VH-VL binders against b7j9k3. Designs and how they scored, part 5

Target 1, 255 residues: b7j9k3
Amino acid sequence: MTTEPGDRAWVLHHYPYGDTSLIVELFTRTQGRLGVLAKGARRARSALARIEAGRPLWVRWLGRGELPVLAQAEELGPFLPLNPLQNLSLFYVNELLLRLTQRRDPFPDLFQVYEETIDALCSEPGEGWYLRRFERRLLENLGWAPDLAHCAECGRSPDAASSEHWLYQAAHGVFCRAHAPDAAVAIEAAALVWLRGAMQTRSMPVWNSSLRRCLEQELLVHLGGRPLESRRLLTAYLRRTQPAMTIQKREEHSE

## First folded at step 14 (VH-VL)

Design m5
Fold by OpenDDE, look of step 15:
Structure m5 (fold): chain C 255 residues (1-255), chain A 121 residues (1-121), chain B 107 residues (1-107)
Amino acid sequence: as target 1 above (255 residues)
Amino acid sequence: QVQLQESGPGLVKPSETLSLTCTVSGGSISDYYWHWIRQPPGKGLEWIGVIYYSGSTYYNPSLKSRVTISKDTSKNQVSLKLSSVTAADTAVYYCARVDYEGSYLEYFDYWGQGTTVTVSS
Amino acid sequence: DIVMTQSPDSLAVSLGERATINCKSSQYVSDYVAWYQQKPGQPPKLLINDASNRATGVPDRFSGSGYGTDFTLTISSLQAEDVAVYYCQQYWSTPYTFGQGTKLEIK
């Protein structure tokens, strides 16, 4: 059996298989989501004990079947202890990949975004802009992201310089005020411009709720109407640590 | 502390236009979203519409064709107009505000006392 | 429109006892739910926002819970001043909608 070329990977999830093994769901650069059988990983003092979420690995596997055998796993970076918020954020991002991607479907660009998201949640705990970025990029990579550059009815484009509000509707995209649907989430033009852009800068805090709702609605469609438990937990945690009674000042928009 | 007070004619004839004003004190209207909500006698609450800080408006689809919300920053007032009224438009009308600036969390912690409008010939 | 359905329509509870009011949304609304108390001749008063956050000045005996489609307002120990009509509201998407109300009385 020929060993496959090595790949950079992150552990999304693992669960027991037999007495001594694990099935491990990996997110890899070149293979996408990859399920592997980690033999002996549950044994005491196993060299595979480093298989955990939030740590980058270099992995090799044997076989081309549905569950190839993990042949090698090497740590590519230091272990960084995560606090509860960081863990919930990682759990949420990982669950999105597990629920919405198929195995052996590579997304190199999304892989980079994933790594950047992990870096961001480590360096800026409590912020949400990088999660919104990940959500949008996930939808884009899967070909499910609606057009945010044009009103779905008239083709008019949001202007970041304007304070105009647009309407977002899941599966359909955005609408100008003249063509507002019966049910929608209001969102500022500048927020839409941010969301369809590179998203290299933080979103404005005032956009947090609208961005969250827009992306949550869109993702929910593709989740078959079954919301993520991780999202519920993360949302609950954020509500406790960031009370809604905080007054936010409106500031000028920037992409 | 911000205070809201609705005012307008208590009686409107059928087919006429209902006009109400919400006067705000203790704060500027310029940086908040302002909503109108009504409650028919003995019934629940119905959201009418909103005017954003930018001046953009959004209305309940059930009333959209008849509703106009506007604001006058110089007077610190928000206005509601409802055209072609019928007996079904008899209600207590409230103006309301969200609790912090720029919020898209559209729950209402500031309410006016409400003004009763009766549609009758 | 998202329909908010409260249950029960009316509730009688003894002083000092627990009162529970349920609210179900016709579709997913995350935690974007508020609860209001309304007494006769008064506007609604905000009790709970974000499904479980108690508004400023609201007594500890009031609590909210729920996520997704099922929400609950609980009064742990009913007081005489708690007699009112209670409303749930979703602010997930426009048009914003309220439950039909629950009348709470003392048994």
Scores: ipSAE 0.838, ipTM 0.915, lowest interface PAE 0.7, mean pLDDT 92
Fold by ESMFold2, look of step 15:
Structure m5 (fold): chain C 255 residues (1-255), chain A 121 residues (1-121), chain B 107 residues (1-107)
Amino acid sequence: as target 1 above (255 residues)
Amino acid sequence: QVQLQESGPGLVKPSETLSLTCTVSGGSISDYYWHWIRQPPGKGLEWIGVIYYSGSTYYNPSLKSRVTISKDTSKNQVSLKLSSVTAADTAVYYCARVDYEGSYLEYFDYWGQGTTVTVSS
Amino acid sequence: DIVMTQSPDSLAVSLGERATINCKSSQYVSDYVAWYQQKPGQPPKLLINDASNRATGVPDRFSGSGYGTDFTLTISSLQAEDVAVYYCQQYWSTPYTFGQGTKLEIK
């Protein structure tokens, strides 16, 4: 019985090693994040010269140590050049994984969300809902997502039809107005319900700005108070170049 | 065109309760979030708190034991009560709103004209 | 509380020249910073939100920049009508706080 061992993977990052090689950080379906040595990958005639972030690959590696040797890498889909905004969004998603996961720690559900996120960023203008979904799914997979279904004090549940704002406190969860803690920020009940669901949207939600702040605060707790360089660059780019996105009206407003 | 007009007593004795009203014209208070911000003479600005269009409130922790923000939709008014006042509460008091149609964060694109409150010792 | 510290406290600039006002937060605030202009006897007027987004109706000579803890308001070509006190404000975390103000004058 012959087999063709290998794994589906994405390049998160790479950097030079020695004169002709790369160290490549992969996100793999079965092994989670994996660092590999791509020997000779910077040589002019290397078969591995096209190892780039955002490329889906079938990979094989040799060795069981901390830095296995990349034996094979073949493309699993068409290469589409990314514009600067798409590249910054990819950098952001990849930096989250690099900072918050450990090598050899598999997350199959997150791997699927990562692939859906990359597909969405290739087809969406600007900063989209898919980044908020990735952030939330990452927190869920790492065991850091707070319970959004109940007020941390009284157990009352948010109602998506309600115009009520709730209070979000990173590391501590959500609170109804009756139990607002001394330090927290506002978030709409509909945003909390959205975060508990499939997180699918035809257009940018009206509460996206408050959601961005809450997720960034939660992630920052786990980054040890050290912000992401990719987030800074992405934010600076969006402020300089992107027009305001269409805002979906709240259902409670009458005209 | 939305207009915000604060009104109140102007002079309040120490230990009493300060009561202010922000009357909104050219729009409904139900469509927006409403904040109170104050400015002592010759000093910077201090955020007091917010009432959301849903009726939920959130207050600056330094003031929360003494402050109540409420609204009366039938009069299109937002109110501030600050109890047990001292000379430190002498300030110009502003009502302000957040632009819910654009960004949903707590920066203030519309301000009332302000009303001066003096707490005499 | 996040302390917002502006510098300088006062600034005198010749007409047509560049004015630069700095604001530093005591903690990380991402880009959740706004800038206001206040003239005597008037309420504050929003100039910039999200560190660099010019508010509606604000002349393009006003620009904001910064991220994290260090923020700057720039007036590229000062006009007489720009004489005012300028405030920065963070809205990253409660309580929302303002800088002490920077008085801008014509030199």
Scores: ipSAE 0.644, ipTM 0.814, lowest interface PAE 1.5, mean pLDDT 84

## First folded at step 15 (VH-VL)

Design n4
Fold by ESMFold2, look of step 15:
Structure n4 (fold): chain C 255 residues (1-255), chain A 121 residues (1-121), chain B 107 residues (1-107)
Amino acid sequence: as target 1 above (255 residues)
Amino acid sequence: QVQLQESGPGLVKPSETLSLTCTVSGGSISDYYWHWIRQPPGKGLEWIGVIYYSGSTYYNPSLKSRVTISKDTSKNQVSLKLSSVTAADTAVYYCARVDYEGSYLEYFDYWGQGTTVTVSS
Amino acid sequence: DIVMTQSPDSLAVSLGERATINCKSSQYVSDYVAWYQQKPGQPPKLLINYASNRATGVPDRFSGSGYGTDFTLTISSLQAEDVAVYYCQQYWSTPYTFGQGTKLEIK
């Protein structure tokens, strides 16, 4: 028995257990990631058959230890008929949590960002700011986000109004032009300032490509050099469907 | 349309400084990022470095102690200097850029014709 | 430095047949790979960026694929004008590096 109250949660993933059951990985508001046993969930007409990613749930569980039994799952939100890009984006966000967090490690701020990310990917026409924001907030919550306010060597700060480039080196931070390391990539000062802030822009900024490369490199450090299948699939989809529409070019006579 | 033409001496003596110029016509160098890339005879291509439109530079670590990239907006030119040359610096030298702007991506879709430099004495 | 290794070093293919050139990076580069064609006496010409995206004006018989460390350039029906040396290049991290090249000939 348990007196554990219910909690708001999202399904990250599930996989078979035995003949009729599922193990479900939940992201919960109060407990962080939680693995539960959904007994009989694979039976026809199971009351638990509606456990899928992209639906908010109110859940209750029974038992102590690492794998409590899921006792209740109530749908809290509408069906989300996601297009392929939205599904791949959700898969990516969920895989990041599965690979980088531990069970029973609460992240209330990240839970809020996760819900905002789901809302944004349902309403946005393509990949953009909300994935960059989620990636950065994830790194911040896990204590892995580099200091973007100061050159790692001299302490100078990026100025969003400056056109001078900065260098980004995963695991090592950012550098002004005078202290550039041997292996790095260029990034706009405005992109660094955006990553330090609330990340509230509603349009896809032109420097999103620089953010994408830098954040992918940073996450890869913590994935042990083992990339995400969801990232591969998402990237392949984006290149096939949107390579020319999301990149703007300077006109030859720009004056 | 934009045209890129490298120029400079074809023969340079060992220990001297190699000096090349990329002349840009049909567009302004101020609007783009400029790269130098070289190709030794019978070997692959080597990225030398970049000059950003701000004038800031970044160089291949293998060459950074000997290389300077600069630009002259009044002549619409990008320049390369490589000091203390040896026979290993014999190559075709290219200037290059990306048509794409607004973010940093380093695949090169505009190349000059190249200029051959031989280091010999 | 990220080493880009091409195979084979040279390849002979009959007109109208498929040519396949491989490129392997020494570390993960996502899809930040470009392919170039270089004919004698000419600068390299961009064929492919982002591993699979054809550059403007490149015939659709050229295609690229790959992700992570393994990349392929395919010419689906070889034409006489495709005789050249082909290079892959990564732009994941500095220094940006190129493969050693693959010489394509008509058999």
Scores: ipSAE 0.782, ipTM 0.882, lowest interface PAE 1.0, mean pLDDT 86
Fold by OpenDDE, look of step 15:
Parts: structure tokens; sequence; C-alpha cells
Structure n4 (fold): chain C 255 residues (1-255), chain A 121 residues (1-121), chain B 107 residues (1-107)
């Protein structure tokens, strides 16, 4: 039985299998989410002890079944210790992939976004724009992202140069003020333009609440109304470290 | 500290238009979102609507057809108009603000003392 | 609209004892819930925002908890000045909605 050619992968999650093995959920560039059986990974001095979240690997596996055997795992980068916030953020991103993607469904673009998200997570802890970017890209790759370029009723487009507010509704997209639905999240036009763009720059802090709610609502639809534990934990952590009643000036929100 | 004070006629006849003003002191209205909330006697609270810093407005769907919120930056005032009033519109009316400048949809940490409006013939 | 349902409608608690008020939302609202205290003839006063964060000047005996759809306001040791009507409110989406209120009295 010949090994597969190998792939760049990140560990999303692992759990015990038997006395000496692990089942490892990987996110790979060419295979998408991939579950593998890591035989002997739980043994002392196992070469597979390097299997951990937040570290890129080169992996090879044997078999074409649902759970192929991990044949090789090599580190592609140094270990980077993460603080609690970074760990929670990684946990959140990984749980999104675990809950919303199917195995053996490759998303090369999303894989790149994932790596960029981890890099941003490490370099800019406490920021949220890269999580919003990941959330949007995930929805786009899965074909679930609503149109943010047009009012769902009249087709009018948000203008980033305007201070106009639009209304976001999960599954339906955005509405101009004239066609506001009964229930929605208000969001500034410029925030929508950012969200539907390349998102290569930070979002404005003043958009954080609206962006979070919009994307959380959308994701929740696809999560079957079952919210992520990681999001709850992350939210709780952020609330403790970032006081909710902070007086800030709007002018300070622009970078 | 910012202070909010509601004012207007305490009595309005049925089918007429209720007009209220919220005068803000200790801060500018320019960069904040301002809300109107009402409370019928002995009942709970109902959100009426909001005016954004840009002047855009959004209203409770239950009142949308009858409500107009506006602001006058020169006077540092926010206004509420409610047309075609009935007895059901009898309430204490509050203007409110969020402390965080630029927040769109948030809690209310600044309240006026409220003004009572009675709809009666 | 998101319906906020408080329980109980009224509560009598002895001085120094714990008071607990619950609030349930008809839809997921994350932690975008606030609690208010209202005394007769006064506007509501913010106690808690984001489900568990005490507003400035709020005594430590007040605490909030919850996430998703179920929320709780707790007064660890009831004081005489705590007699009031308490409201929960969601600000997850418009229109903003409040609970029907819970009247808290001294037993």
Amino acid sequence: as target 1 above (255 residues)
Amino acid sequence: QVQLQESGPGLVKPSETLSLTCTVSGGSISDYYWHWIRQPPGKGLEWIGVIYYSGSTYYNPSLKSRVTISKDTSKNQVSLKLSSVTAADTAVYYCARVDYEGSYLEYFDYWGQGTTVTVSS
Amino acid sequence: DIVMTQSPDSLAVSLGERATINCKSSQYVSDYVAWYQQKPGQPPKLLINYASNRATGVPDRFSGSGYGTDFTLTISSLQAEDVAVYYCQQYWSTPYTFGQGTKLEIK
C-alpha cells in the first residue's frame, strides 16, 4: 500500500483512540479536513507527540478510507507559545472548521486564509478583524455567504463614502434603510464594503459589535442554532479583559 | 456628565401628533446614537426608535408608520413626533443614549427623567 | 421580535438573603443583555451590560450571568434600597426589547 504524496496540514483537534493511538482532525491544503489515525501517538517518546493545534505539519497517510493511517508528520515551523486569548481564538477557528466543513472537501483558498488568521492571531492578539475575515471567508467558501453588495429588495449598493447605515439579516443579506426588515442588525455602509472586500486591513473598532453580530447570526444558521462553546468562552474572556463601558471617541476608531 | 431632559405637552388629544424634545447638556449630540423609549402606566418598556449620528433613523416596526425622530445639532436637541395618537400612546417617554461613542446597537446607560404624556379628549 | 420573558413576575426576599431573577430570550442573543433597576418615579438605571458586566457605581452584591438564551440577575444580599422593578433587555437586534419586569419586595 503506497502512501499519499503528502500535504501541508494543521491540527484542529485530536482525541484518544484505544490505549496508544489518537484520532487527529487535520486541515490540509489539498484534501480539506482530514481525519487520520495516529497509531502509537500516545506512547512515551512517540515521534507523533508533536501533533498539536497551532502548528503546521507536513503529513502523509496510508489508505483511502474515511480514517487513513498517519504515516508521517513533520514540523514545518517552530512551536509558538500562545497566551489564553490566542488559544481561545485558535480553538474558536478550529471549532468552526470542525463543525461546518466536511471531510475530504478541499478549500485551498480557505486554507490560506486559515494560515493568515493564525499569523494575525499571533502577531496581533486581542484584535478581532482577522476572525471576522475568517468567518466571512469560511461562509464564502462553503457557498453560504449572503450578498453584501446589494439591497435584497431594490439592488442598491452600499457606498463606503457614505455614513449611511444598512440592515443585516441572517440568510437574507443586507437591506437599505427604505427596505429595512422588522428585525436586523444595523451596520455602517463602510463596514459592509470592508466585509465583502479583500479584508487585508483592519476593520474599524467601532464596527466590531455589528460585525460580530452579523457574522455570528449567519454562522448560527448553519450551526443549526447550536452555538459554539469556543465562542462563548472567547466572548467571556474578551468581556473580562475589555471593559464594556469604555468611553472612546469615534475619531480614535480610525486607523 | 451628560444630562438628558425630555419636554413637551403633557396632554394630547386623540388623532393629534405628540411632539417631544430631548435637550442634552454636558455633551454634544453629534457623535452619538439617541433613542426614544416609552413606558405606559404600570407597564414595561417599549423601544420606539433611534437616530444615528449621521441623521439616519430606524424605528420599531410597531410604530414605524407614525414615528419621526430628528435632531438639531445647533440646539443640541433630539425630537420625537408620534402621529395619530390614541389612548394606547399614554406613557412616560424617555430619551436615552449609549455611553460608548459610535455604538450602533447597545444598552442604555444615560436616561432622561422622562416626560409624561396623556392622550385624552 | 425577540421576546424577553422574566421570572418570576414578583419576588419577596428577606433582608440579607439572595434574590434571583431569570430572563429568557425567544432567540439567541449571545451576551447582548442588559439589566435595569427602576424605582418609582425614576427612569431605569443600568445595572448590568453584556450579561455579566456591572455598570459603574453598581454595588458588588449585584451580578449577572448567562449566555445564549438564559440569563440571571442575582443580588447576593438584599438591601432595603434594592426594592424596585428590574428589567432585562436584549440589544442583539432591533427592535430592542425588554422583559415584562420583576417586582422585588422585602419579605
Scores: ipSAE 0.878, ipTM 0.929, lowest interface PAE 0.6, mean pLDDT 92

## First folded at step 16 (VH-VL)

Design q2
Fold by OpenDDE, fold request of step 19:
Structure q2 (fold): chain C 255 residues (1-255), chain A 121 residues (1-121), chain B 107 residues (1-107)
Amino acid sequence: as target 1 above (255 residues)
Amino acid sequence: QVQLQESGPGLVKPSETLSLTCTVSGGSISDYYWHWIRQPPGKGLEWIGVIYYEGSTYYNPSLKSRVTISKDTSKNQVSLKLSSVTAADTAVYYCARVDYEGSYLEYFDYWGQGTTVTVSS
Amino acid sequence: DIVMTQSPDSLAVSLGERATINCKSSQYVSDYVAWYQQKPGQPPKLLINYASNRATGVPDRFSGSGYGTDFTLTISSLQAEDVAVYYCQQYWSTPYTFGQGTKLEIK
């Protein structure tokens, strides 16, 4: 068996395989999502015992099949304990990758976004902008992101300087007011401009609901109408720990 | 505290245009989203449409061809016009607002008392 | 349009007993569901938003639950003042739609 040179990876999920092994779903920089068989990982004192989500690894594997054998797994950074919210956020992001990506389909840009998302959820727990960013980048990388720069009917573009509301419709994109579809999510032009941009800054809180709905609806299309359990759990947690009704004032948004 | 009060003709003839006004007191109509919702006698609620804080409007597709929502900041009023009315438009009409300024929320925490409109010859 | 279907259409519950009203959406609406109470001659009053968040001033006996397509409004101990028609509403997508209502009476 040929040993691959190795790759930076994050554990998305693992589950038992036989009595002593694990199947581990990895998100790697150069290979995309990679399923590996971690032989003996369930044994006591296994060197592979630290295979868990939330930690970057250097991994090597043997074979080119659908499920190569994990040959090496080394931690690339210190373990940072995550609180429940952070864990749920990570769980959500990971489940998106598990459900929507195919194995051996590399997304190096998305990998970077993934790492940035983890950094953001660690540094800014409770915020949603980095999740929206990840969701959008995921859709973009998969080639599923609707055009947010043009009305799907007339081609007019939203103007960030305008307070005009546009209408988002999953699978179809955005519509100006003149071409309002029968079902949509209303969203400010500036929010659309943010969403199609670099998203290096926080979104305005007043956009949170619209952005969430737009992206969740879009993702749901590609999830075959089967919502994520992680999203449900995360939503439930947020509702329990954060007030649903917050005073939202208009603030200047600078990119 | 903000208060909403709907006012209208009470009786409108078929094919005519229903005109309602929602007068807001205790706060400005600016920077808020204002909705119209109606309820036929003994029936449920139907969302009519919304006017956004910047003046854009969106209507229920079932009514969009007949509905016009507008606002007058100087009078602190939101208006509803429904053209070509029929008996099916007989209802209590409510104006409603979302809670926070600039929010895209579409649940309604502030309601007027409603105004009854009967369409009859 | 997203159809919100409540069950039952009418409910009679004894004072002090639990009342449960269900609402099912025709499609996934996340937690973007609100519940309203409407008494005769009055506008609807917001009870719950985001499926489970009590609005300001709403008694603790009212609670909402659910996610996705199935939602429930519960009154843990029915009071005389709770006699009303209750409506669920989705605000996941336009047009915003309401359930047909559930009439709650005292048994």
Scores: ipSAE 0.920, ipTM 0.953, lowest interface PAE 0.5, mean pLDDT 93
Fold by ESMFold2, fold request of step 19:
Structure q2 (fold): chain C 255 residues (1-255), chain A 121 residues (1-121), chain B 107 residues (1-107)
Amino acid sequence: as target 1 above (255 residues)
Amino acid sequence: QVQLQESGPGLVKPSETLSLTCTVSGGSISDYYWHWIRQPPGKGLEWIGVIYYEGSTYYNPSLKSRVTISKDTSKNQVSLKLSSVTAADTAVYYCARVDYEGSYLEYFDYWGQGTTVTVSS
Amino acid sequence: DIVMTQSPDSLAVSLGERATINCKSSQYVSDYVAWYQQKPGQPPKLLINYASNRATGVPDRFSGSGYGTDFTLTISSLQAEDVAVYYCQQYWSTPYTFGQGTKLEIK
């Protein structure tokens, strides 16, 4: 039995280093994001498990510096192959972590959400609600999530049963129709209520496009105006694989 | 097939209020939300504002103090009023709707034929 | 306000050849861009939404591309009926704004 503790981790990304090694960005249960040197990882006879995104690992590392050496890596679950959309979704979730988190900053709740997100994208066809949940939980864990429970001007709360639209302004919060700011986007009250709750569903919410726009705007504030390459690729894939614009009716909401 | 037809007085004197009506055929105005967009002669397009299906409105800040959009479900009409007009308000005025994909999306799939309003003494 | 700037202001293209119109936003708009065709005396007609998604009934020769701040409308094989003014439009944030237009003519 080893006397050094191990940790559960996921590979976010890796880069070649020298002839046979990798620099690996891990997301770990207890230490948050961690960069490690995986010596000899590209050799055919490596004692380390295959280091690829989307594989859960049990890891141990040596050293306390900026780039500890990966001492052990072993697989913790069966390999489940990912289709192109699943791979692009994983790339997106991983790039968000790489761009928005700092190394050695633990986020146990976000780690759990990350694992739930991986499980969901492996079992769900298409772009799903799990990306919106991850985006919101990421913002919450980093302390950037706005108050969605109250209009930033008057304190009024959205009601999921109401047909009243709300206005979302990144970095500034949400506004009822009476206090709409000059630059904003419309969003359904039900979408705001969903973002405050458990964000659980068995199908993509009908207001997913509103969620997507609002969450992307909020994330962009913290990305310094530099968009994610993974988002561009994922979006391009979704546009090519979805049918032409569809006309749909809404039920009246005149109450 | 849904059709949109704007109508109005054509000529309006400065300082008066222009009033336009968009009449919708082949569908109910209650199923959608509606925009007004204008185009001055020889110039580009300017978004004026929107009325949502529950009746609330949101306007371009440049026009907000002078514009009112309303609807009349019994006549299946959407209306635009613009107060205190000047020559700069001379334009073709369009009503338009947004075909939604289950969310708020502001690209305009259906446009009326437009109605020309001239502001002149 | 987000400014949408088109280039060129006008162009002439021979029948059957490719026409390319560019649009740049003053800030990031993701793929929330639409393209419109407007013929003289007619209302605008939607060609493209989400930067690249062709609207129903629009011929295959029209295509859009771009993401972020730089967008392109391409007509792969110009036909006589394509003579029009073309506008880009962002719907990322209010107020929704249009480019100044690009007049396309047959060379």
Scores: ipSAE 0.741, ipTM 0.860, lowest interface PAE 1.2, mean pLDDT 86
Fold by OpenDDE, look of step 18:
Structure q2 (fold): chain C 255 residues (1-255), chain A 121 residues (1-121), chain B 107 residues (1-107)
Amino acid sequence: as target 1 above (255 residues)
Amino acid sequence: QVQLQESGPGLVKPSETLSLTCTVSGGSISDYYWHWIRQPPGKGLEWIGVIYYEGSTYYNPSLKSRVTISKDTSKNQVSLKLSSVTAADTAVYYCARVDYEGSYLEYFDYWGQGTTVTVSS
Amino acid sequence: DIVMTQSPDSLAVSLGERATINCKSSQYVSDYVAWYQQKPGQPPKLLINYASNRATGVPDRFSGSGYGTDFTLTISSLQAEDVAVYYCQQYWSTPYTFGQGTKLEIK
């Protein structure tokens, strides 16, 4: 069995395996999502016992099978305690990767976005546009992102300077008003322009609801109509802690 | 504070066109999306359609062939026209909006008092 | 169209007691659900948006819960002024649709 070269990785989730081991789902830079067997990780004095989500690792693994053995795991940074919002957000992002990516399918761009998202969750947990960015980039990397640059029928493009509204339909993309299907949701032209861009700057707060709804609909399609529990929990938390009107006011000032 | 008031003929004959106006006070109609909703006697609520910020409209598919929503900014009014009416169109008609400028959210914070329209020969 | 189905159609509850109204959507609607109170001769009044957020001025005894397809409006302690018809509404996708309504009366 040959030891694979090391890779930067994040822990997405881990499961007990036998009495002393863990199956660890990693998101790596060069290998994509990688499942590894962490032998002895459940032992009280195991160095591997510190494997937790939200911390970057340098990992090496032995074997070429579906579950290679974790040979090395080194922390690349300090562990920061997360508040409930941060934890739920991390859980949500990780669950998206677990549900929508395949093992051994690398996405270097998405990996970078993931790291940036984790960093943002730590430093700016109230900024929802980072999650929207992650969601869109996830869809793009997986080849599932609808074209937001053109009306699906006539090819017209949304103009950010225009007050004209556009319509979104999951799996189909965007439509100008003239060609919009009966089942659609409104979204700002400027929001569409933001979504199809690099998303290096925050979205406008007024777009938050539209962006959330559109991306949630799109992701739901690829989740086979089975929503994420993490999203439910995150949404519930946000609604409990922030009244809608307050959210809107806050969003106007924060995003 | 914003106030919405629906007005129009209370009686319309079958096959004619129902025409209603929503007069808005305490705010400009230009900054909001305006919806029409109706409620048949003793029944639930039915969304009719919306007029958007720039004047575009979107209608309930069940009514879109008969519905026209428009607005007059000079009068600060939103209008509803429903053609080829039948007894099934008898209802209280409401205009409504959300309490957020430029919001595409379609829950309704502000409602008019409603106007009753009876379709009868 | 997304169908919103409320249960029960009518409910009689004693003063001071808990009233519970359910709403089920025919498909996933996330938390894009609103609740309205309508008294005779009046338009609907917004009580809850985003399934669980009380609108401004709504008493604390009103609460909403749910996510996905099952939603609940709860009045923790029924007051006389709470006699009304209550409606749920989804704004997940067009056309926006309402439940058939639940008539709440005092027992």
Scores: ipSAE 0.783, ipTM 0.903, lowest interface PAE 0.8, mean pLDDT 92

